# VHH binders against Carnosine N-methyltransferase: the designs that were tried, part 2

Target 1, 373 residues: Carnosine N-methyltransferase, of Schizosaccharomyces pombe (q9y7j3)
Amino acid sequence: MEYDEEEVKVLKEVLSAFFLYRQYAHTITQQKRKSMSRLSFEHKDLLLQDSDNNFLKHLSRIDQCIEQNSVLAEAIANAAIPVFCSDFDQNELFHVNVDMMQKVSSTLKQIARDWSTECVEERRTTYAPFIEELNSLFPSDSIDRSKIRVLVPGSGLGRLAFDIAVEGFACQGNEFSYFMLLTSHFILNCVKQENQFLVYPYIHSFSNHVMRDDQVRSLNIPDAVPSQYLRNSQNFSMAAGDFLEVYGTEESRDSFQVVATCFFIDTTKNILDYLDTIKNCLVDGGYWINLGPLLYHFESEGTSNSNSDSQQQPFVELTLEQLFYVMDSMGFEVLKHNSVDTTYMGDKRSMLEWIYHPHYWVCRLQKSKLRFQ
Short names: E, the ipSAE of ESMFold2; O, the ipSAE of OpenDDE; V2, 0.75 times the mean of E and O plus 0.25 times the DockQ between their complexes.

## First folded at step 1 (VHH)

Design a5 (framework vhh_5j56_2; at its last look DockQ between E and O 0.00; V2 from the best seeds 0.00; counts 0 for: pae E 22.0 > 2, unsure alone 63.3 < 65, placed apart)
Fold by ESMFold2-Fast, scan of step 1:
Structure a5 (fold): chain B 373 residues (1-373), chain A 129 residues (1-129)
Amino acid sequence: as target 1 above (373 residues)
Amino acid sequence: QVQLVESGGGLVQPGGSLRLSCVASGFTFSKYSSYAIGWFRQAPGKEREGLSSISGSSGGSTSYSDSVKGRFTISRDNAKNTVYLQMNSLKPEDTAVYYCAADRSYLDSGWSPTEYDYWGQGTQVTVSS
């Protein structure tokens, strides 16, 4: 099938991007050195004033950090080959565009966010509410949590799904992006020691740094050994595929007691498709727990005046008020609702941070209730 | 429309061997290369028991329950969308209906029935006393 051939091609492009990260990142640093060579003598002197700690020495330090990031990036790709693409030849890399190279850099930041001790505060604001709610809804002293199935769509690097499984729940994460799939596979299956790797998540931006050391600081990953839980626990799984394709089926109907969506529901062209699929896979009386903004990822494609396939696809972006109205009509009863203040993959030492005000809610599904009159 | 079809079951004498096959349709092992396949069995009046799993592509990791470790071997051929269970040194207590199941999970290990989303209809294995 041509579709499977296209998916294999995308996978090989993503694998190639992880291997090409080293070369690409060094090229950017080299271009900065070339730019410096074009400065006036007076400007060069200002930048090279300290022979032990100057702009060129800082670029050399960044190159050292790139080498360390490349160890991690190549480890991810090498671990993925036997599982995802056993016929991949690393001596015949696919050509990849700049967008794919930027996604590797973004993935390294997500590793820091989800799997370092230093980023625990973002996880406290975004993930802890789910853990607290699940512990409240399903007390371990009266409920066998191994029979409570929790689905985490758009699970990224699997940290929230892992944390839920650690509490004793039967948890399944789901992710579509190969950048996330290869990386979560590596962390969840292949890393055997706490703090085994260093990541330098802030080296690719030269903007808004206060100190040189802020740009080139390392974080240790992972802060937990997930393979230890995978060895002894059989209540944690990670599923690859498009959420609508995987969970919109009859086989997935009435399969989960809880769906937990974190920064997920705005990642589709039509949010109503996500609501239909959440309703499909939840049991009657099941819970949907959400935390996230409504920053619709496909908004720009929906407003395009180009005569393309995208003009024929339904695009639906709802305000929270409209979303709650639709949810009520579908049988989702809102039990709790509040807003949260958080950053997302932010650098707390940066001069610039974006602060999100995502909304948190808990809903209970009544499948048998018709809104007829 | 994922469908799994088991074959290769039958009657064997104690100490004999059988090779079970599981053919997958509605998806390919190359699509995401992330479908884990497990083998399970169920004897009359007993709960379903996990035996073995294989994850990922043809080089994926394998795991085995203690009851079959050293006697059974799981393997896959992604080009044929087929997973095999080679069963050696069969015993009367191995008599059961054998099922293959597909899990969308790409995690290593997994021979618990509760992890699996798609199930075949089963094939009978009888080891004569």
Scores: ipSAE 0.088, ipTM 0.560, lowest interface PAE 6.3, mean pLDDT 85
Fold by OpenDDE, look of step 2:
Structure a5 (fold): chain B 373 residues (1-373), chain A 129 residues (1-129)
Amino acid sequence: as target 1 above (373 residues)
Amino acid sequence: QVQLVESGGGLVQPGGSLRLSCVASGFTFSKYSSYAIGWFRQAPGKEREGLSSISGSSGGSTSYSDSVKGRFTISRDNAKNTVYLQMNSLKPEDTAVYYCAADRSYLDSGWSPTEYDYWGQGTQVTVSS
């Protein structure tokens, strides 16, 4: 009962965060205006005399962008309420911390990444390999793909899972984050037209912009209407919940022919638990396809000496080499392995770009070949 | 493969009650799953009609047709992967084969049978004195 109450509370907080985005984002521009007011007269003049780059005008532009983003954010929340939290009262919003608000901003960026045409290149480097591999492993002319069950843990906004389903596979996405679940619900089920919405994903940072227009540029979303593709696809589903809890069960044993992990295996405190769960879910002879780095999300938490509670989940950070050793020991035969160059929520117009070199591999599971028994 | 299995049907007297169960296999009812489960019925010589639906969420929305509103209650147990239809104050007119159906497109889920992707085999409910 307590867990359920807490979960509901968190959900309401997330919903509140979406509704509070407008206020939060405008606070940012207001702060910038205040900062502007503190400038010397000479400096103010420098920033205001340029009609094309008038800073105050630019802030007003950003405010307009915020309004559009707010429309999108509210649409997400409104779509979610009847499904996730029907008793949610929009007039009684929950307190939301700055971290949650940042997650809203991040979610907007994710929408752009997954569901805009402009970000197709990033998806080409991250998602397309899965599709290509699946098509290669399971040719449509020879195999009924509807019988091939593919699990996508950490499905986020569901684009990879969607793409897989579009290819005819029985695909199940799994996600735990309420931000992702609410937003994916909106995109997957509620959007009606291509390019129905505009998103301004780059307004939240004032750094590394070459031009003012770069900051306030819009992206159209979605580049595809999922419902148009999936109406007939009896083979697409989303499972909410923790990956280990949902798929680490006996009931999930041998349930999937393929597990597709994209930027996912490093999201746990113990990667070995993920491997066990992947192994559990896969049939003998099934495939594990992975693309991602080993940026362990909880690496920083392992060093904090804080609370003595005896039940601390172990933190395990493996190198790729160690991981492959463990994989081999577990019966994963590596069939393909290479590195890929990609960005993650990159802005091509930014003076700063982070390049990742994630590794891609395809493994076949052999449950009977457990060497170290 | 998704399978729905209805149970709980039978013979009851007018004014009596039944509780139908729909157990789903092939997919799990998670707290925030994108699904709707609907109950339908079909009487001999009549078209299949929607009765009630429940969305897959912690706060899942419920809907009822006018014909059963106030008498029938739909509920779910995610742990059991089961949806229930509590039928009270049954009438002879309620005699039909009752079906549960699953719709993965819950936002578009209406009362049209064509909107639902998976169907159970049905359970007979007979209300007779």
Scores: ipSAE 0.000, ipTM 0.243, lowest interface PAE 15.2, mean pLDDT 88
Fold by ESMFold2, look of step 2:
Structure a5 (fold): chain B 373 residues (1-373), chain A 129 residues (1-129)
Amino acid sequence: as target 1 above (373 residues)
Amino acid sequence: QVQLVESGGGLVQPGGSLRLSCVASGFTFSKYSSYAIGWFRQAPGKEREGLSSISGSSGGSTSYSDSVKGRFTISRDNAKNTVYLQMNSLKPEDTAVYYCAADRSYLDSGWSPTEYDYWGQGTQVTVSS
């Protein structure tokens, strides 16, 4: 019940991070310039001798890209203030650390993944299976989809939840990160024109680029104006809050016909709590659709001081086999199960891509224990 | 090892001429065409000021401060790895220690002394009766 003071502080820190992106991102190129100043005359000459292949010109181009990213970052923060934190003062920015600033950079890359035409193939691989299954389970010619409530926990920048709502379902996205909440609010509610912004998502790393132009390439966002596609805005919503706290309540019991988790179930310390909460908020006979790996985000924290000093929160990291055993014991009947090959925020022009082999499954939930069936 | 050594200073009458030399060792103009060598001076009690610069292997780009334009000429001899400052129509206010410096940073830094990496020891020029 007592979360207002700390929640406001975190929100102001996130707002500050968006406003400070300009200063932070230019530090990246300035560190490169400082490093160059320590090179021998001979090495500097190799990098600077040719006007067409001049490394300082490349850094200056990156600075120009940073300025354009800063326009977007500041637009996100400015749009958020009246809705999330009306007393925020841009003249009293909070000091934020490198980890917070890196989350702004990562958010810009996630905008490209969710809201650019250039990244449509990754979305087709990871989001389309949800849409296809929902359409199969609830055909529009025989079912009023507006009565089918779908929850998308960890909805990020909202693209999957938006895609589900466009198909006519009553969809709620859920997100805890203010980086995601402020940005998704901007894209979903405040952008009025397709491709209104350019984003340069690849400029924050110098590794693995084949061409200079690959590093400084822009993407147009958003590839759709969300309000233009939605038939009924009351059937689409975003809920701020921790998934366990919001949907582990009696109020949320038996509230959704479907829960759709995409790259989500490994984002907690104890995956069993997520299973309990999915079961709580699903109706009896409801469906759980999942696509994702088991890359446990908090595994390292659980080993730092033995099990006795884990801050009174248990850590559970299961193999898929162990997870399926638990799911069956809880009443989740697996109807479909496959693996899929995909990238996550991948860059096909990079010398390095990570390939995930996430597992996709569809479960139907039986809430009552049937000991003799 | 980069070294810059000025020479050619001395006492001269007002209206006279003097030619300063700056011999560079440890780098070569034709190999480092993006590097600039500049002439600076510092009068007693004043800040060091930029006078002229020369860069480029193809005969160089030259520039001059307004205070010396038309009176001073910068030039170089690539065979001797030497930069010259020809000073004509000298005035008493030209009295100063004259330095040559190399701009190793490749930045378009203008005339700020803090942006030059290497400095000579200086040569005294005195314009007096």
Scores: ipSAE 0.000, ipTM 0.115, lowest interface PAE 22.0, mean pLDDT 84
ESMFold2 (binder alone), look of step 2: mean pLDDT 77; pTM 0.798

Design a6 (framework vhh_7w1s_2)
Fold by ESMFold2-Fast, scan of step 1:
Structure a6 (fold): chain B 373 residues (1-373), chain A 122 residues (1-122)
Amino acid sequence: as target 1 above (373 residues)
Amino acid sequence: QLQLVESGGGLVQAGGSMRLSCAASGFTFSYAMGWHRQAPGKQRELVAKITSGSTAYDDSVKGRFTISRDNTKNTVYLQMNSLKVEDTAVYYCAKDWSGYLDRSSPYYFDYWGQGTQVTVSS
């Protein structure tokens, strides 16, 4: 019962965060104006010298962009209420911390990454390999793809799962984040036309911009209307919940022909739990396709010298070499392996670009083959 | 965690009617809700589903069963009319947030109830 109350509270906090985004974002802009008012006369004059590019005019432009982002954020929340939390009262918003407000901003960037034409190149490097591999393994001219079930853990806003389903596969995405679940529901089920909304994904950082216009540029979303592609299809589903809890069960055993993990396997405290769960839900002879780095999300938590360490939660971070040893011992035969160069949530106009060298592999599971110890 | 509680099952004569209820408590997250059933010696099968604005039924129950939802009570109903002996099964309530249901997968639904027995006598 306590867990259920906490989950409902978190959901209401997430909904509140989408509604509070407008006020919060404008407050940050006002703090910058207040800071500017404290500058020396000489410094104020320097910032106002360019009539087209002065700092105060730019802050006003940021506020206009916040209003447009707020239209999208509020549309997401309003669409979610009758589906996820019908008793939510918009007149009695929950208090939201700064971390949750930052997650709304991050979600808006994720919408740009997954659902704009401008970010197609990053999706080409990260998502297209999965599509090409699935098309190669299961040719549509000889295989009924509706009988091939593909699981996409950590599916985020559902773009990879959607792309797989469009190819004819029976695809299920899985996600735990309410920010992602509410937003993917909006895009997958509620958007009616291509390029219906504008998003300004770069307005919340004042760092590493070359031009003022680079910070305040808009992207049109979505580049495809998922409901139009899949309106008559029963081959696409999304499951909410923790990957280990949903797919670690006996009911989930031998349920998928493919598990496709993209930037996912490093999102747990113990990577061995993810391997056990992937093995559980795959059929014998099933395929695991991965593309991602090993940037362990909970590494700093595992080294925390807090009194909660007494819980003895295992934290396991493996190198690729060690991961492959464990996979082999579990019956995963590596069929393909290479590295890929890509960005993730990148801004091609920024002075700062993170280039990942994630590893791509295709494995086939041999459940019936015993390993001699 | 999310709890689904089925009620309304029991014994009924062939040709009779019965209404099943499924109340959701705790985390009431759902886009799609459905009723599945499992008869002795058979696989679990999807009987009826309800999403935002649409319903769907298995051919074996089409015209006899009606699924409906009351969002104020967080409850989904299955009205069963003209019951047949072949409708005897354990009926399970399931929900997830999905707008696109896969009828071939019993694990498609993220959350399951404990089930309620429906027995139709001749």
Scores: ipSAE 0.000, ipTM 0.231, lowest interface PAE 14.3, mean pLDDT 82

Design a7 (framework vhh_h_nbbcii10_fgla)
Fold by ESMFold2-Fast, scan of step 1:
Order: C-alpha cells, then structure tokens, then sequence
Structure a7 (fold): chain B 373 residues (1-373), chain A 128 residues (1-128)
C-alpha cells in the first residue's frame, strides 16, 4: 500500500467541497430569501418597489453568479481527479463542514487576486520586488539562471513561482493546502486561453458594498496562459507538503540559492522553526528575500485552553526588531530593508479596505563564518 | 601567496573623483577570472560596509544603495586588476577601502563574510 489513508481522505474531502460549492452557496441565498419573508408588509414593499432592481432580483443575480463560479470550481475538481485521485467517485461525495466550504470561497478570491487583470497592481506591488531583486542578483547576460534554484514556500496558486520561472530561474513552489494545490494545477496546466473563465469573488459577502453591481461584478481569469510561457522551460515544479517536513530534512540541505517568502513567515506556530528550515535548505552565501506582515496565524491558539498538544508545542511571535536580532545571530546578514504599502485580497470598491505595511528585506546567509561564533 | 594590494586613495574635495585600483598577485588569469571581487569600506568608529561587487565574468555588477549612480566597479583580467571609479564624493564616503576576493562557484556579493582574501586597505578622505 503506497497511499496514506488520511491524506487520501483529506483529498477526497477537498474534491467534494469543490463539487458541493454550488448547493452550499445557493442555500445561503435561500436563507436570505427566508429572512426576507419575516419582514413587515411595509418593509417588503420598500425592498420590492423597483420591478427591475429590487432585492429579490438582486438575490437572483447572486444565484446566477454562483452558477458561473460553480463552472470554475467543478472544472478545477474534474481536472484534478485523473492526476491526484483517479479513484474518486463524484456520485459518493464526502460530507464537508462549513470551514471547508468557506475555503472554496476564499480560493475563488485568491484566483481573482493572483490571476486576474483587475488585480495586477496588488500583485505588482508584492511580486515585482522579488523579480527586480533576482534580476539584479543573477543577471542573464553572465549567469545561467537554470542553475539558480529558487524556492517559494507557501506559493498558493503559484503566481510568484510562475513569474520567477518565466525569468529563466529553476523555481520550485511549495504548498500545503489541497485547495491551493488543485487550483494551481488547474491554472498552471489546464487553462488554454487568456480570460477563459469568469470569477465572481465578492458575491458571498453582503457587507460594505457601495453599489449592488460591485457585489456581482466578474473578473476575467487568467491574465496569462502559464503552459504557453513554460513550454520551453523545464525548470518549474510544485512540491506538496508542509514546509518544515519537506525542507527541514538532510536531503534538502544546501539545495537552493534563493528562498523567496511572500506573506508566508507568519503562517507557523514558531517562527524560529521557519528560520531553521530556511537556513537548512539555503546554500552558504545564498539569499533569503522576504515581503510580508507579521500577522501571526496561530497567535490565538497559543493562549487557548485546548489540549496537551498545544501545551507541548512552543508558540513564538517576534517583533521585526527581535526577528532581525535572531536572524543576525543565525548568520543572516540584512542587505536591504524597507516597507511597502499594499492590500492583500482586497476589494478596492469596498467601504472596508485592509492596508498592510509589509516589510521587504534581502538577507545573505553565512553558514561557515558566523559573526558571533 | 595570494595577495591583494589597493592603491589610489588620498585626500579629495567634496564633489571630486578618485579611482581605486586593486592589484592581485598569486593568481593566474584563469584563477583571477574565476573569482568574485568586491570593494568594502570602514569609516572611523564604524563597522565594515559593502560598496560594490563584480562577477567572475565581469558581466554582473552590484552596488550598495549609498553609492549607486556615483561609483562604478570594473575589472581588467589582462592586468589582473580590479577598479572602483568614485564620482561625486561626499564627506560620508571617508573610509578605509578594502579589496576582497571569493571563489565563484556560488555568487557571493555585498557580504563581507563571503570573501576569503582581503587587501590591507587604502584611505580615502573627503574634506576641504
């Protein structure tokens, strides 16, 4: 038996979630209709006065948008079956919880963020610094870029890793989430035309919309056909698994010239584990390029009264000042450092916008000549 | 037997120019060509700071942000010499300038700890 039964179960649950997205999303709009039935006659009349642009017509438009999102969601799942889970039976879907349904909706927003024309400025702000730095460090006129291995941990839908590979680098993306892995596989390998799909990323929230059309607007994906750009480049790969498990090994030691982390280093319980693993997989004199906030994903779990497992695992959240001190002690020399203003998966037409001030830095690793040892 | 010797330092007025040279001995042209080369500086009372670096082929150059647009690094493998052309000099450029060399199997630029061979330094003073 070559299959991990728990991994196969998780994969089948994720596939089931993509297929169940349609019925789940329609139940939410149906709950809105049921809520409206409880309104006073006077309030119902107010919401239904305009026969062409009333609240019920708007819910019907939401349902039409759900149908279009479902075309994309099912295309992702169907393309994944022969590659990831050939024995998956679409007629025997696994039960999935609300969290998994919300992850499908989040994935659709991530597709819009990483692969639409409309989100190009947010991507430019976060990804261009990496491309510019790599081009400066490894100019194509004197360096064989196919021998420069770049690791992109937490690569999500693979856009940054794709952009790096297009520049000629040997790039490997790493991702843990099957929602991201199945979706990146679809976009990177299965989409054949620019703007082949429409995604409606804003339909699941009824808050902070200025116009009804803002909620039901579509974005075109993808803005580029990755398979056409990478046809003559064999130096792109995606690795599935937990970053610490895959790259913390002896086999991964001294394997990459560059590690490029974008909105990644705050996704672990103990940031020191990520630093150890980055140091492990980098070569001596290798570069770590980072852009991101320090919005620690597991902060609340470290103080929750959960179980013995959380008591056995350390939780470490560092300020930037503390992080730089630790990095210096480990042999990372900071060569560049600045801050950037950006959004991440934001809706620029929304009344609520999260503006991040992530910090960008370039470090060079000294394994053999540590400053303090 | 590997030696790097800097020259061309001295007193210069703000806004002036200097060209530093680093002569390598103990290298063949092939050995010299295989080395990444850099310039580092140390101002009085401060730590060692990266200035510029050049790849073994000479096709790639790297500069610290403080000197970009003002300094130019170059190498002449036929003369076994590294150069730093310094223009628009400022008071804060006052430092001892060191030439450094590193094997080129992996790119090792703008990081002092990556360099194995060092010169004795040449003093540059910018004042009037």
Amino acid sequence: as target 1 above (373 residues)
Amino acid sequence: QVQLVESGGGLVQPGGSLRLSCAASGFTFSDYSSYALGWFRQAPGQGLEAVAAISSSGGSTYYADSVKGRFTISRDNSKNTLYLQMNSLRAEDTAVYYCAASPDEWLRYLTSGSYDYWGQGTLVTVSS
Scores: ipSAE 0.000, ipTM 0.103, lowest interface PAE 24.3, mean pLDDT 85

Design a8 (framework vhh_5c3l_4)
Fold by ESMFold2-Fast, scan of step 1:
Structure a8 (fold): chain B 373 residues (1-373), chain A 126 residues (1-126)
Amino acid sequence: as target 1 above (373 residues)
Amino acid sequence: QVQLQESGGGLVQPGGSLRLSCAASGFTFSSYAMSWVRQAPGKGLEVVSDISGSGGSTTYADSVKGRFTISRDNAKNTLYLQMNSLKPEDTAVYYCAKGSPEELYRYLSSGDFDYRGPGTQVTVSS
């Protein structure tokens, strides 16, 4: 694929972010050491009592964990260069803002969520419903699953798309973020052994830890080698680009039997655009399977007077009731609907846990023909 | 939901002064430590200064100690960086950052929200 100059710039900034993660993360622990220097003699004495669990010794352990995370971050970037940006020079790193550094940290946590054995319970709650539904709708004993095309928008690191492809379906994941695309490429194509890497997903937060070992614990990734499960498979692909731009086209019309959205439909400015695009790419009688909250990513931007122009940039946030009404009007018949309880990138050892109550639904599209509407 | 907007950057001669401001909204400003961070062209991120929620505690990078002063106005939800005796080495994009890692990682775990401003360019040149 030929990238324009702006896309190449973004790609080089993301690659630079993976290489700069190491120094950025150490800067945060350095801030903690500086905070220590401001303490009274009495407080310093309390924290520096001779023990295996000394405050400064713990910061040194965090720095060791950062070095290990940096091995993984740099492996991701190095594997991506020959595929995504062969002319990238790691001696000439691009300007990276703090948001991009935080996205690298978030990506490492997402690797733990999607590709470790330790996070299997959260994946069971969020991904298993899709697998169970697909197995029910398309039994392998009577249906050639290789002819059933499933689209997974916002596929992140590709775990749900991978799990669907392993069941025999022709699955395509779609993702816009280069943080996710470079990382999913690495795991899906480049990792050759189970548990080849360690990730330390909890080192960047100093809050709500019961034990210091909880903060510096490692997870092994990946729990499966995707290339071994999908040997010689031509039925699994990842598509880069904005969901609306890739799948809103005439070329994408009537292309998929199933669209599977997991924690995705609230990631756009106007949810109606997502509904239009899902309808466009589904075949008549096709299925839309969703699990997620309605935590609209752009809500605050839509209400900002300095950035909000509703005429030029429409922002639409719907309640579930309103969403179902619109879906029905568009030809989506709701076949199943329930709520579930789950975490998303949660830490079971933390004193703070975010519990989501996302809604799960299965819809069948009645895509009316112009002549018979 | 968190919004941070920097202002006050520009071109200044060596030995000159600039005052940066950061307007904050979408969170209880007085409850969070705040930081100024900078990035020079082709170099990594450097934490310049931090300030506690109450304003009672501050720190500075060795490179700026004695020249820069961080302050905040909790009634106006505004963070400041007074930069005196500016040097060519201070040339960078300066970012206002919410200094609570635990709040930041909670939001990052829930979604991809912006937790810092877009930055303001400071150029020190004759």
Scores: ipSAE 0.000, ipTM 0.093, lowest interface PAE 23.0, mean pLDDT 83

Design a9 (framework vhh_7d4b_2)
Fold by ESMFold2-Fast, scan of step 1:
Formats: structure tokens, C-alpha cells, sequence
Structure a9 (fold): chain B 373 residues (1-373), chain A 126 residues (1-126)
């Protein structure tokens, strides 16, 4: 099929990006060396004094970190080939653009965030509320959690979905990005021991570092071996595809007791489509648990003059107040609501921190409510 | 024509030391970052330590920091790994790695690790 052919092309481009990360990343450090060659003799002398903090010696350290990251990136791609694309030829790599290369770098940072001990505090802030809520709603002493189906849309590297499944729930993660799908497959299915790999998540930015060592520090991953916790378990699954296409169907109707969205609901052009789809796949009396900002991913495309002649799809961005009004009208009863302070993909040693104030809410769906007005 | 030849592996008791050597030929050694990787049975290859072309910068895996020291002698085209306080978990095949110099990397750095030695076995057993 035509759609399947395009999907295979995207997959091969993503695999190629993981293999090309090594060469691309070294090219960036080499561009910095070339830039240095254009400095005045005075400035060059200041930077090239033979000390442990020499500019060129630091770039050599960055290159060594790139080699370590490349071991991880290539391991992810190699593990994915027999499962996702058995006919992929490593000697015939697809051309990839800068955006795709930046997504590999971002994915490596996501691995550190979701699967290292060092990033546990950020994960606790964002993921623990979901675990606490689920444990409160479905006590293990009175409820068979294997019959409680939890959907995690935009599950990324699968950490939240994994944590939910460890509690005994039947959890399904859903993700559209092959960068995330190949990487989550690797961590969830292919890793054999704790701290098996090093990742250097901070090497690609040269801004806001206090110490040279802060930029080139490694984190050990993973902090847990998923197979040890979910040994032969059938209560954990991952579904690939667009959330709207997979869960907007009649087949997905009334299929889940819980939908858990973490930093997800702002990732679509029309947030109302996400609300419709959440309502579709939840059972009557089911729960929607959310934690996230409203940083609409496609806001610039909806207001851009670029490609305005071909722009036919609706763009809808709502404030929280408007969103709650719509949710109430659709049958979502808000049971809990508060704000949380957290970083997302933050570096605690950086001179710059982005702090989010995402909102947390628990809603119960009452599908029959609207029929009686 | 780039060649990397490892030596110095063997069987040793826990708490003892070994020194690995990697003799390099076919490229300008001093312009090249070098590294030691290891692979234990049933596990993936991991970086142990790396060193810049000048020898002024080194990086170590957390599992070996304070115990292993990487060094190089550019006059002999040789890289070393001094392994102290060896543990059973250090048992692995150790590989020497070198990047391919690019025409614009005539100073401190390698662009990528394209060359590997055949590996040398290190066994730490009681």
C-alpha cells in the first residue's frame, strides 16, 4: 500500500539518522575547530594555552563523548532492524536533514531523563501523581488490576507505561514517533542489565555551562531492567500509530478504564480531536488523568503565512478555563485539579532552567449525562 | 593500512593490576583520539576510557573511575590502559579503537572511531 510504502521510507530515514549521528555530531565539533582558526592571534593564544581547560582539548573530549553516544545510538538501530525493518541495509543509508539529526540528540537526552537514576527527581514530580492516583482508585487488595486497562498516549520511551504496568495494571503505551518507538523497544526488550550504557546528554549545547565537566558528564542507563519486573507478562504492550487513527475507531470504543496523558494533550493541531478520542476509548465512568502544560506544538503553523494557500485543517488552542468548559460539556467531571512545579528535560547544573507549571487533573467520564439534559 | 594491535591481557586475581597496550600504525597518531572498549560475555560493547590526541583530556566510565588510567606515548604510537583494583565484573574482551583523521582535523581530534583492534581477553577470577 502507498501509506505503508511512505511509512517504510520514514522508518528507514530514522534508522539512517541513528547511524549518521556519529558523523554529523563530529562535523559540528569540527565546525567549531574551523571557527577557532579564524580568531586573531591574541584570541587564539588565550584559548590555546596548554592547560586542562584548553578549548581544543575540550572539543577532543566532546568527540570522545560523541563516540560513547554513538555506541548507544547504533545499538538502538541495530536492535530495531530485525523487528521493524529486516531488509534495511546499513551500507545504503538514506539522506537525513538537520531536524532528524537533532531528534536523535533529543532522544538521547530523553533516555537520560526517563531511564537514569540521576533524573529520578524530575520523573517523581511528573509520574508519581499518576501512580498514586491509580493506586488510590484501584486498591490491589479489592481489585484485580490485570482487568484495569490503562492507555498512555504519547508514551515516548515507555517509562510511565512501564511504571503503571509494574503496579499490576494492564497498560498500553501509544507512540507515533519512530525515534521513540525504536528507542523504547531497545530499552524495554533488549537491555540485559542495569547501567549497561553511558549517555552524554549535555554535549550538544555550548551555552550556560558553569564547568567544562558539566557539559561532558555521563549518566548511566537504564536504572531498571524492564524484563526483570515484567517477566513473561502479557499486561504491557506498545501500539504504534497516530493516537487519533488508532483510538478514534469503533473498535477502540469503551476499551479502557483509564487514559493517562502526560505532556501530551498540546501535541495536536486541534485539541478537540484529542478530547473526542479520549472520550471514545474510555468506558462510561472511566477516568482521565492528565499532567501537562498547554504549549501548543502547532501554534506557529496555524498563524504562519507560510503555505497559507494549502492550509485547510483546523487549529484550536484553548486556555485551561476554556478547556474545562468544553470538558464539562462533553461529560468529563473534574474530581481533582492543582498545579505542579517541574522541569522538563532540564539540566540542574545549567545557568538556564526552564520551569513549567503544568496542571494536574483527574476527570471521570459520564457518557450518559448529556442524554438527559 | 591502519592497524591496531592490543597486548597485555590475561588471567588475574581480584584486587590485582594489569596494563593493556595498543600499538598503532598507518596514521598520524598524535592527531587522533583513542579509546578502550570492552565486551563481557552476553553483553554489549561499552566504552571504558578515552584519551585526546595530545593526552591532555581523558574520560572514564563511572564503573572504572579511580581504578583505571588511560595514557598514551605519541613517540611510540602506543596507548595504554592501567587497570588497578580489578574486580570480577571487569572480565571482558578489551578493544582498542581509533578514529579516522579527516583532512581538516590536523590538530587535536579524531572525527570518528572507524578502526578497531581484534581485542585482548582480561579474566578476573578467584
Amino acid sequence: as target 1 above (373 residues)
Amino acid sequence: QVQLVESGGGVVQPGRSLRLSCAASGFTFSDYAMGWYRQAPGKQRELVASISGSGGSTNYADSVKGRFTISRDNSKNTMYLQMNSLKPEDTAVYYCAAGTPSEWLKDYGSSAFDYWGQGTQVTVSS
Scores: ipSAE 0.000, ipTM 0.121, lowest interface PAE 21.5, mean pLDDT 83

